# VH-VL binders against q96il0: the designs that were tried, part 232

Target 1, 167 residues: q96il0
Amino acid sequence: APERGAERRDTAPSGVSRFCPPRKSCHDWIGPPDKYSNLRPVHFYIPENESPLEQKLRKLRQETQEWNQQFWANQNLTFSKEKEEFIHSRLKTKGLGLRTESGQKATLNAEEMADFYKEFLSKNFQKHMYYNRDWYKRNFAITFFMGKVALERIWNKLKQKQKKRSN
Below, E stands for the ipSAE of ESMFold2; O stands for the ipSAE of OpenDDE; V2 stands for 0.75 times the mean of E and O plus 0.25 times the DockQ between their complexes.

## First folded at step 7 (VH-VL)

Design Ta6 (framework fv_ebronucimab)
Fold by ESMFold2-Fast, scan of step 7:
Structure Ta6 (fold): chain C 167 residues (1-167), chain A 120 residues (1-120), chain B 111 residues (1-111)
Amino acid sequence: as target 1 above (167 residues)
Amino acid sequence: EVQLVESGGGLVQPGRSLRLSCAASGFTFSEYGMNWVRQAPGKGLEWVSYISGYSGDTSYADSVQGRFTISRDNGKNSLYLQMNSLRAEDTALYFCAKGTEYSRYGFDYWGQGTMVTVSS
Amino acid sequence: QSELTQPRSVSGSPGQSVTISCTGTSSDVGGYKYVSWYQQHPGKAPKLLISRVSNRPSGVPDRFSGSKSGNTASLTISGLQAEDEADYYCSSYTSKSTYVVFGTGTDVTVL
């Protein structure tokens, strides 16, 4: 009920969002950093005459981007949640409240937080190792398909030249 | 012909668990991200969970985070949703949905759905 | 989290055009070119009608068209037919979380 007829956020009063590419763009464009993953998304242009090989490359790049954004969004969320739980647990163990006498959030010093960072990194070591392995595999695959697309374009140019000479 | 067939729905008591399955055919399953989308009786669509084709990376709606687990078996062309700590508000028809090129932006094929009723 | 806002219902006569709006924020509809539209007949699964704001999948009539301006996406159904009577949902990728958000749904009635 409150949401219906509520004032809506408009970040582009003139009707154009700062996140949108130019209307007549024929190129990929890079957006602002995602709030959760902190990565800049690429919005891919799809040409009308896209070959099956070009489509496969684009889909692989899109899948890799989504995988990467999801990994870091999830990792950042997990880090923030566990950090807050750690701080609350340590404050409770010390018999301290979650807020200071001035009403501010109670915090731990750098030495106390070092225990959390060490445990978090140790706990997530295997996860980060698999991420790095998959990251390199995906980039290798992308580079390989980029090479195949380049060869296809060279072949098409050669076919065009031969056809012009024969006709 | 692309087909998605859900199973595993039923009547379950609050706090219990249920596992849904989705059998896929007619496309190269491992190349596409898969989704679960639900619709409560007389209500609209709500996205529940996503799993990528290439890496198996997962994502969840805030309402199910920590309770539901999405998984897949590419060798069996099957998608799963493990639902734990079920609540009355989880009552819905659960659809298996195939992503388009970029799974989280659109769903080009849907199953008929499997009904999950959480009631005492 | 808030859903995308659609009118509850729209109606038209056969042969006329109707337009359904889908309003969000700069973190979803306004921020991305990944708005989809779905048609759902009673008792049936949703069917993809439009993807990426204005792309029609194979098999979808050209009577269905999509557009977007600012934080509002629109689905226009021209040459309205009896079989177009259904519920219509928009959806968008959202940066508020790591998931997709759906609209509230619009019931289209053919008079």
Scores: ipSAE 0.000, ipTM 0.486, lowest interface PAE 16.2, mean pLDDT 80

Design Ta7 (framework fv_ebronucimab)
Fold by ESMFold2-Fast, scan of step 7:
Structure Ta7 (fold): chain C 167 residues (1-167), chain A 120 residues (1-120), chain B 111 residues (1-111)
Amino acid sequence: as target 1 above (167 residues)
Amino acid sequence: EVQLVESGGGLVQPGRSLRLSCAASGFTFSEYSMNWVRQAPGKGLEWVSYISGYSGDTSYADSVQGRFTISRDNGKNSLYLQMNSLRAEDTALYFCAKGTEYSRYGFDYWGQGTMVTVSS
Amino acid sequence: QSELTQPRSVSGSPGQSVTISCTGTSSDVGGYKYVSWYQQHPGKAPKLLISRVSNRPSGVPDRFSGSKSGNTASLTISGLQAEDEADYYCSSYTSKSTYVVFGTGTDVTVL
């Protein structure tokens, strides 16, 4: 049977999961690729003394990761579904059944699949263009806030050095 | 303490427009996604629209796509829903709902709702 | 899009356990762990009980627990109390045309 036992719980499109980083880890941790998006999630380390600006940057990065995970998980599912529908349609057009005599799923060769790939890429062109536009917008925002955080850290270092000299 | 207060609901004729507002307090508004969820009298919950905290990205239910516009003013801690070309089927109690920290698909705080009745 | 399927009603006696199912497809409940549960008393706003399948927010009693197997998520209320009499809704992220889909709702009666 296709199930081969109970279905397993899957990580959501964001890839964010509750897990413990390896011992002595005090910085961001990269996890395994998500089952659906095939992207590696970043589990963000939250410092005890995180500033409001650092928190804002972290949340922006987490939100962007979730958006990116969702896009690719959905895209991969859409591709798989449409590929199967295309194969079924072409087999019906040829007058062939969905299963071979051995009970396996009937397939099309690479030459026959070329039409599907061309159609899929063509009709998803606009969607991918919107994805790229939004990706640039999000990365611009992240870079801007990274700059603000860097400036804050420089200021804090200078402030600490001044205090140390006063003692 | 997190509070969400909706306003702007009322009786409106089919084909007209209405603008809903949600005033937020008790959290850093700009850092969280916001949603509108509606409930027709005696019926279940239906998600309507989403807007992200920082980037302002939006999403809409198929039933309202092209007619409703979600927006926010982070300086005023306010969320809005501009509803155009209203239909009888849009009659519902409209809730303002805040996304959770770890998932924008869950809603940890809700307002009490504002009633929109679309009738002649 | 299709709503997630819940039973119309579930009933139990004080102190007993009741379980509410929420059945979807591989493109929502079965594919992701972004399942939430909400409690709604008459005339009031929904309250988040469970997020991410089994995570209980601060202030929610441990009598409420969530789980998922295949395309079905479940909310279990143990030690049923009169105050638990309410409507319960599940929700999930969906990879279909909608962003979030809610369940049909379940009325819990304490007899």
Scores: ipSAE 0.000, ipTM 0.511, lowest interface PAE 14.5, mean pLDDT 81

Design Ta8 (framework fv_ebronucimab; at its last look DockQ between E and O 0.01; V2 from the best seeds 0.00; counts 0 for: pae E 12.4 > 2, placed apart)
Fold by ESMFold2-Fast, scan of step 7:
Structure Ta8 (fold): chain C 167 residues (1-167), chain A 120 residues (1-120), chain B 111 residues (1-111)
Amino acid sequence: as target 1 above (167 residues)
Amino acid sequence: EVQLVESGGGLVQPGRSLRLSCAASGFTFSEYHMNWVRQAPGKGLEWVSYISGYSGDTSYADSVQGRFTISRDNGKNSLYLQMNSLRAEDTALYFCAKGTEYSRYGFDYWGQGTMVTVSS
Amino acid sequence: QSELTQPRSVSGSPGQSVTISCTGTSSDVGGYKYVSWYQQHPGKAPKLLISRVSNRPSGVPDRFSGSKSGNTASLTISGLQAEDEADYYCSSYTSKSTYVVFGTGTDVTVL
């Protein structure tokens, strides 16, 4: 039943630093860039009394981040591998070795490399299109669950309010 | 207790249509991705189609794109597969499968399947 | 249609360990940590054994374990039992036009 006699809006959010043990973060934090993806990972704070819905949201965000990290690590690796294969192939076609007289890696000029970049972008167009589509879908899902968690927290706050007061 | 029950399969002639249904119970249907996976007699598993619980977005295997339509009715806890322009190679046992809690690419519960035979 | 490659069959005696491989490319098994393993007994629906390469769902015995190295994922069944005689399928996310691809399947026989 409705119980609004002693109900009031939460005016001041609690200071989270007061509720965290020493040597622990009460907030999400950003780590250094991953060697392969070049993206900074977000390490999520896990509340002690996390609800099943809050856990689902956190896991969805973690899975989305992991997928994003894996996609870009794979893309960067594929780019580097195909670039090296392209350079080796073109040097072989010209009858040139993989090293210069000075011992440096042999390279191609900008005009020759433009062919590689054009081919790489063309071959990966569909893959990048699906990545962008899935990224938007994942963000929609995260927003949906963020909304559910917000409603759950509001509902729980309203249910927690005690009618009885000592003063 | 999670349960998925498929229905609607049968014998159908090439070029005709069938609609499969999957009745779900035991979980919050609207929050989970749903899939159709098929298995031809004596052959392996083939993913057919996916529908999101969150946004209702869909995806299809290349072999069925443009012919099959996946849909859901969250109010009835039901998943559907509309199959048009059926071919002999669509003959298979069709499973309804639920996505896992933390990954849309794993299927933690499956129905028993409904058999679709496309033959003259 | 391209599938992930599994051996057609593996066999072992009760109490032994058997390993099933699942080989793909950098666009699926090699590039992503979204590999699942399914067990299917004759006439029955598949059952999820492993998700996300190595995670066991509740109710799956710990003698089933998963791993991945490069483009190959592996399912290991330790302490092989008669009830493990079944078909086993791997699956993975793919970054190509489809979302999930299954392996060719492996028949496990307990001799």
Scores: ipSAE 0.214, ipTM 0.696, lowest interface PAE 4.6, mean pLDDT 83
Fold by ESMFold2, look of step 8:
Structure Ta8 (fold): chain C 167 residues (1-167), chain A 120 residues (1-120), chain B 111 residues (1-111)
Amino acid sequence: as target 1 above (167 residues)
Amino acid sequence: EVQLVESGGGLVQPGRSLRLSCAASGFTFSEYHMNWVRQAPGKGLEWVSYISGYSGDTSYADSVQGRFTISRDNGKNSLYLQMNSLRAEDTALYFCAKGTEYSRYGFDYWGQGTMVTVSS
Amino acid sequence: QSELTQPRSVSGSPGQSVTISCTGTSSDVGGYKYVSWYQQHPGKAPKLLISRVSNRPSGVPDRFSGSKSGNTASLTISGLQAEDEADYYCSSYTSKSTYVVFGTGTDVTVL
């Protein structure tokens, strides 16, 4: 399971995550976990005087969040579907019904379920490798643009100091 | 400068096959997700399929799953849709649509479409 | 369920504002999901009008704006003009096997 799946634990987010941001919030904020992906989304702030480079960085981050949310939402649904199919197949092989006498879904013990988890990981290995490659590609691009934005801001501060001294 | 030109539409009998093509220009084709979207005469838009620019991963609408195959040739800047076991309800104008740089949330360029008619 | 609900038609006089709704669920429109809007004139291909709920691409007039509240996205056309008479579609992304879903479409008429 990727490290982002672990965000479902009770992480103590900043005080901003407990409050609904104002209509014109000046900060990014982190929302509650998405029902399907289990990832906490970021709601990005758009400043009034955003440079083209700053805009590109924000767009990359927004697009990456959507991509990541969709990937994990799809994986969680696939996992749930294939888990139920595996359980039903093994129950039928054992000559058991899909429901217990109380009407609850029949299930398998931990040792029996280990076969499912192994097979699921094996079947989805290529998909997760493509996800990891794309994740690194996206995060490298984001980090690169973060550096470019930082340098742009330093350069602008130096230009302001030069103009102040030249006047 | 971005241009998408579909071709390969026509009249075909139910149960037969047809292959659509989309020639792309004006952008780095291999870096973008590509889509097929269709519109039945007098009806709304229906997304058909998607192919990733990164991995080549594909997905399909439930209505075409198992019958249609999307593919791309990055060397020819071309997108394809192989349509098998065609049905009357597949009759539509088929659009080639370009996704944005890093997401499939918007289709920023569309072709003019190629008409597919499925009838006896 | 696999398509987003829009009113079939909306009308307004020139210069007025009209709003088109696009209603879905928490799995497609609600929460932090992005919604796009497209304009389609008769016989033409769709044109991207709004992306990511409220982002207006270059070349799209200021009178078009997008918003979202709950499971409903809205496109507002302020200062309605004759050229705005067209069909409008919303779209979003889902976590189901149908990864992209369009709305039912709205015919905008300028009176």
Scores: ipSAE 0.000, ipTM 0.511, lowest interface PAE 12.4, mean pLDDT 79
Fold by OpenDDE, look of step 8:
Structure Ta8 (fold): chain C 167 residues (1-167), chain A 120 residues (1-120), chain B 111 residues (1-111)
Amino acid sequence: as target 1 above (167 residues)
Amino acid sequence: EVQLVESGGGLVQPGRSLRLSCAASGFTFSEYHMNWVRQAPGKGLEWVSYISGYSGDTSYADSVQGRFTISRDNGKNSLYLQMNSLRAEDTALYFCAKGTEYSRYGFDYWGQGTMVTVSS
Amino acid sequence: QSELTQPRSVSGSPGQSVTISCTGTSSDVGGYKYVSWYQQHPGKAPKLLISRVSNRPSGVPDRFSGSKSGNTASLTISGLQAEDEADYYCSSYTSKSTYVVFGTGTDVTVL
């Protein structure tokens, strides 16, 4: 009898997607959707001559990505848990088991589930408002630093052109 | 074959605590609701407590509410009943009972029971 | 007091049919949608005979049947046998849909 391996409850590893882009890539890579957050992680390219400003931008993007991954991973887990609890509670109230007579997992109808979704959204409304606020703050900061990096690159190109003209 | 084996019963004084255990085998323990039912000597059946297979939702009879705590460990296929502030009226044979797949209110398998005697 | 009332005893001769009633007496009579029946021999654990009013589990003889009319569920034992001598309990749930209730029990004797 094959030992059905104990399905290790994959504790949501806080770990960055194990997706490793090709070592010779000079571009950002997008990984597959994370199994918990369903967000596609981005692997940021690190230039050999990364400026302090470019590094700051990259770090800010990385931190923002991690923040998003964690938020949605936790939100999805919470949602799944509460959904299951809701279903079980309603089945209990109806006097039903966890399975139908046909052996299928017992479910609720769309109307009953609509109540769950309304309640869940209402309960999490403030959390989503804070998330949206912080999302905008982070993205504005990223955009600001993107602008600064762009200006720095232009300035450096101009200085190099002047130096080549003077020699 | 489905098996339920109760343990932890015994003689205790009023006001003391006791913990019952039920070892389950022969089925996917996490997919079924579990219950405790008791029977006082020469009396009928009395439902004591319920615990959900997955959600951990619990319910208690009024007679034991606030004194008893049902719990389960799905990894160990085990059901528990923590009994605090025991009274003489808690004297009974305690059965572990498995819920059916399609109803939480029916019990398709029972253990042989463990005797709890509360006496001064 | 039990919310489900059963006759204290029922008797019959071998080969006869006997019926045990289970009547809800609480205001929750409308909630007794699912009724189960159990057989208990002396010194033994209860055995499920009928679930959900009329569903008979595998291994239970077809001489056991369940029905319900209004607030009264019934267990019928046809072709009564000596081995059917036991205590019988009905069960259901309250309006709170959280509590299981048992009937008062019926002692079935085979004459």
Scores: ipSAE 0.112, ipTM 0.650, lowest interface PAE 2.8, mean pLDDT 88
ESMFold2 (binder alone), look of step 8: mean pLDDT 90; pTM 0.929

Design Ta9 (framework fv_ebronucimab)
Fold by ESMFold2-Fast, scan of step 7:
Order: sequence, then C-alpha cells, then structure tokens
Structure Ta9 (fold): chain C 167 residues (1-167), chain A 120 residues (1-120), chain B 111 residues (1-111)
Amino acid sequence: as target 1 above (167 residues)
Amino acid sequence: EVQLVESGGGLVQPGRSLRLSCAASGFTFDEYAMNWVRQAPGKGLEWVSYISGYSGDTSYADSVQGRFTISRDNGKNSLYLQMNSLRAEDTALYFCAKGTEYSRYGFDYWGQGTMVTVSS
Amino acid sequence: QSELTQPRSVSGSPGQSVTISCTGTSSDVGGYKYVSWYQQHPGKAPKLLISRVSNRPSGVPDRFSGSKSGNTASLTISGLQAEDEADYYCSSYTSKSTYVVFGTGTDVTVL
C-alpha cells in the first residue's frame, strides 16, 4: 500500500515502536514486544459510554505504559552498549579479536559475564531503586482506580436491576 | 498553538506563602507532564518540581522539598505551585514548562515566567 | 546541588563553528539518553533546541547538532550567525527518578 520508507521505522518521541491493533476490537489489544523496551504495548479499548472515572483510569494506564516503555527502552540500550564495551575490553585484555574464525561475535564465559552483571547492578542500583519506588506508586494508583471503576460498574448494574424490578 | 501563561508572582516577606498558577492551552493538557523551573536574576536555570499528567506523581528539588507543593487541575488546564516558608534564595523568575511527551525528557514549551521576590 | 559543567563563555565569528560541552556523571549525562539543550536570549524564556541528545524539534535549523560520549554531551553550532548570540543550557535526566539537572550555562558571543 503506502510507500512509507522511513515512516515504517518511526518511533514515538519516547523511543517506543508503533503498532496497529486489529480494527473494531472490543477488548484491549496486546501488541508485539517493542524493539527497544522489549515490553508489549497495550492498545486500550474505549467504550462508547466511557465514564469520567473510566477515562481517568485509561489515561493513567496509558501514561504509566509510556513511562515504563521509556525507562526500559533506555535501560536496554544502555545495558546493550555497556555489555558490548565490557566484552570488547575483556577480549583486548586477553589479546583476542572481536569475532571468531566463522565471523560470529566473540563471547565471554558465564564467570566473566558475572563480573559485568555485578558492576552493572552496582552502578545502576540507585536508578533501579527509584524505578521500583515509582512503579509501586503508579501501580497503587492504578489498582485504586480499578477498584473505584469496579464499584461504579457494580453500583450502576444494581441500579438498573432495581429499576427493572419496578417496571 | 501551545501557550503557557504564569501568574501569581509578587513581592513577599520571608517565611510567608505564595501560590503560582499556569494556564495552559493548545494541547491535551492531561497527556503531558508539567514542570516548574526557576531562574534567579542573572543566574542559571534550576528545575524546581515535576507532576505527571494523570497519575499525579510529583517530585521536588532538594532545595524546595517539604516547602513547595505542585498540583494540577486537568479540567481547567491549570498547573499550580504552592510555595510555603519562602526564603530570600527563592527569589527568581518562575517558569512553567511542558514535557515533550507523557514523561519529562525535555521541555518543549515554556511560559514567559512570573517574578517572585522574597525580601523584607 | 550538583550542576552539569559547561564553559562560562564561547565565542566565534560569523560562519564559524562553536562547540559547547556539558559534563556530568554516570548518574545523569552518562546514564541516560535524555540530554536537552536550550537557547535563551536576554529577557526571554528558554527555547528547546535539542532533546534526547540529538533530536531537533521542528523549526530548529540543522546548523544545531547534539552528541554525547561517556559523561559529556556537546552542542555544536555550525555556520554561526549573529542571532545565535545567547545563553545556552544543557539539562539531563538523573538516576533520581523525575529529577532534572541543568548545566551552569554558556554565553555564546558572535564577534
């Protein structure tokens, strides 16, 4: 169909890949893992008669998804870059090339990689601590509003049932 | 056209309170993080506070933590900064600034600023 | 609080290139791809020039370019023009979630 070229590789300003959910889905649709964050994006279904409370919950979930996607996109790129730099550094120390005889990328054994993971975790401890704190705060807010929406729906159904009984 | 207009600045004595407002237009306000950034006369920029679009998550520079409170009213497209226990070093031009996306990885639009002077 | 380090001033002649450095730590500039640059003319609000290290907003000339290596981000202004005379600030995301740190600022003079 359309000749997009570079547009097919476009990402949101946050670095999240775009995706197209199936048309006329009556449920939230889960897409493929984002290239950068490796998280599956959710396309939120918008009901015809969405209440203000339901809209607030949906927007909160969308905002949290963008925040989470941005964090992991950055984290994964940083991890990948630092891992590559660490491997190159260690291979130079051993006097080895960056590729095997077959042209494949040279790798380190599990014991050597454990040094990288230890250094990476230590270096990023504060970053991950603040991420976890914010994730719990956001998840608490989402859970709270999910509860409010559930109560609203129960109340509305109860009202409808009682009115129906009255004819 | 995106516009941010700050108001509420003025001359105030140390230890007193002041509330700043920022009126936003030209974009879907609740989809963007909002920030306050200040600039003392002849000095550089200092980030003051952040608030997310919908979750209402907030954060503050250490210099204002416990004294300032950021809030927003998405129904009125308005951002606020409640400043308590003001000090001489809080004297600055206060800008409201819009995040470039749902988060705040850059500030693509700024207001003209409102001047806060804390003096006896 | 810690600020990102920028040179106080940089000068150049029209048509030349100037580069402004912005140095931080691994917990800000070195740890994130969220470095922004702002241009501020006297008496005016700052204007976003570059975001996400090297992303130019619509309307910003390609004469302005950004890069980052390790703990140092750089803004390069090529083909320097009289209207580029302004203060320039960098900023970065930090490991302290949602906290933004600004640079000390650089005064660019066009001779």
Scores: ipSAE 0.013, ipTM 0.625, lowest interface PAE 7.2, mean pLDDT 82

## First folded at step 8 (VH-VL)

Design Q1 (framework fv_ebrasodebart; at its last look DockQ between E and O 0.19; V2 from the best seeds 0.00; counts 0 for: pae E 7.9 > 2, placed apart)
Fold by OpenDDE, look of step 8:
Structure Q1 (fold): chain C 167 residues (1-167), chain A 120 residues (1-120), chain B 108 residues (1-108)
Amino acid sequence: as target 1 above (167 residues)
Amino acid sequence: QIQLVQSGAEVKKPGASVKVSCKASGYTFTDYYISWVRQAPGQGLEWMGWISAFEGYTNYAQKLQGRVTMTTDTSTSTAYMELRSLRSDDTAVYYCARDQSYLPKGHDYWGQGTLVTVSS
Amino acid sequence: QAVLTQPPSVSVSPGQTASITCSGDKLGDKYAYWYQQKPGQSPVLVMYEDSERPSGIPERFSASNSGNTATLTISGTQAMDEADYYCQAWRSSTAYVVFGGGTKLTVL
């Protein structure tokens, strides 16, 4: 019985970009695309006097970002793996090697690859549906808290103006 | 009702391996991560690692790297944790836990625990 | 490894408010989770995402996160609340789960 080689289950990519913004930054920074997710990470600014509501918003944004990073990192890895497997299997079925006579990586034509994409999308359809649902839920929550924070800031500004007029 | 049911207690010798199972029910198994957490007698909770039930991606605690293997069987909605090269300090109750979302953030459901005793 | 630090024990009288703290580096940037564990039982999630309460958890349980300290608060503590409590966070850089050392709550 051929020893089924223990398929090295790929460790989940740590989706956290090593991008560190300057320490003295007073604004959000956008990093380069993550190598796994291809999403640009945002480093959220933390104000010195961050309100509990602002902190909650920041955490929601951060958590949503991490969720997105992890999801797409996994999806991209799965896609790449399955794509490669598909190509290899098809080449094998055709009696072709993984490399051409010129030493180039053998590729499939667009029609053959279309079958792969269709199958991949079909297979992952439910996962994408759940992702989309959760994406909307998260973004709705973020938007809601953005509104609350905006109101809080307005209120605080008004209070400060009143205090200045009273002195 | 969501349930995680683990395999029974194990007694092993040093150097042996143990494989603990965790059967999930009451939810879509592939939609969640499974984490493994152990607790030595009288000690706190120690995270061992997590596995994506869908993709099979794993992340292991650094301390256990090379000795632990987590797997899933989607057909049976079962997660497995194998710990190799057992030592006396591996004596613990081992828990499987479901993570709350697509991220291994928090654990909303726990197995009943599996006692693994490593004794000479 | 960033360690979550909890007091080893907290004692309260029945009806009083118990507070259990969990401190860690950059904990303010992450959600805190809290678990209750009674002797011989599996941990039970009592608070998630800093201040959210799972269904079935009494309203006397609350939690907050300020700075790098998460706090579990049990108002009107009851004898049944005697247990070990663990805080937990998730590290984005490594995707590791980290638990606090646990706090034994004694109801006197």
Scores: ipSAE 0.297, ipTM 0.764, lowest interface PAE 2.2, mean pLDDT 89
Fold by ESMFold2, look of step 8:
Structure Q1 (fold): chain C 167 residues (1-167), chain A 120 residues (1-120), chain B 108 residues (1-108)
Amino acid sequence: as target 1 above (167 residues)
Amino acid sequence: QIQLVQSGAEVKKPGASVKVSCKASGYTFTDYYISWVRQAPGQGLEWMGWISAFEGYTNYAQKLQGRVTMTTDTSTSTAYMELRSLRSDDTAVYYCARDQSYLPKGHDYWGQGTLVTVSS
Amino acid sequence: QAVLTQPPSVSVSPGQTASITCSGDKLGDKYAYWYQQKPGQSPVLVMYEDSERPSGIPERFSASNSGNTATLTISGTQAMDEADYYCQAWRSSTAYVVFGGGTKLTVL
């Protein structure tokens, strides 16, 4: 709980340019946080001469980002709904209303809220293990395809060298 | 061989609930999502939602949120879809279909379909 | 709303080439999938990942996806290809999976 980072706003992958220079070269760029997932999307650059292998890599990265955005959007919704339900249930058990005399939303003390956080983490442990498993599998596949693209580019450069010697 | 076998047809009254089962065999159940897709008579395919092999990770179509619950039982490799507060326009054939959870390849195997008829 | 739009019907003569389109905003940035459904039967996956063909699907089926349009192409169309065809994208702004409205292919 004290691990909430107030200074950590930008967690996007390092090495990605935030804007394209005016000349011919462009990189992927990072947008503002999505309202629902609170994640910063990567906006992928599509080069003019993208190979079929490069296209497969880009689509896999895009699909993985969307999968990740959907997971965290759903998690944030579930967290918010279960938090409110927990507070409501505990206030009802105490014979209290949902709002204070001044109209403010009634809350629970820190010890009571700690019960919610503990129960939420325990309840969602398997779901997060599933997410982590698929996250690792997806990133392993992405890394493998990145290697394949790198080899393709080296091979094409060697083929170009061979063609120049033959002409 | 990979197959998805669904429970039999059901006739329901408006306001009732229906629960359709989908028993999977011939593959590692936990590596796949199960999607539920319905088709009203003479109409197209409508995606209802999906569930991973773990009951806590679901994603439902917005129009059905609050009326649908999807669950799994990994010990029997069975997925379930429950639709509550049935209306006459819920009359449809309900399909289960699988897709890989980590490298989606499309819905490559489908159940035989379950006709649910809602009439007063 | 983000939808996948298909023509309601397409008619071809036997042996000719049928083309079924699926339109969606920036659809070429996502994988597209195609399903065939004959009357009284479950859908069958006929193309996946834009242009890949599952084993058992005849080579006369092909597909492409670029810009806002995915296209299923059936060359040398046979009477047995008469069916409803649905496109699918992996995700939409409100749901994880979306289907097109379907296209009835008639072979006359």
Scores: ipSAE 0.030, ipTM 0.640, lowest interface PAE 7.9, mean pLDDT 81
ESMFold2 (binder alone), look of step 8: mean pLDDT 90; pTM 0.926

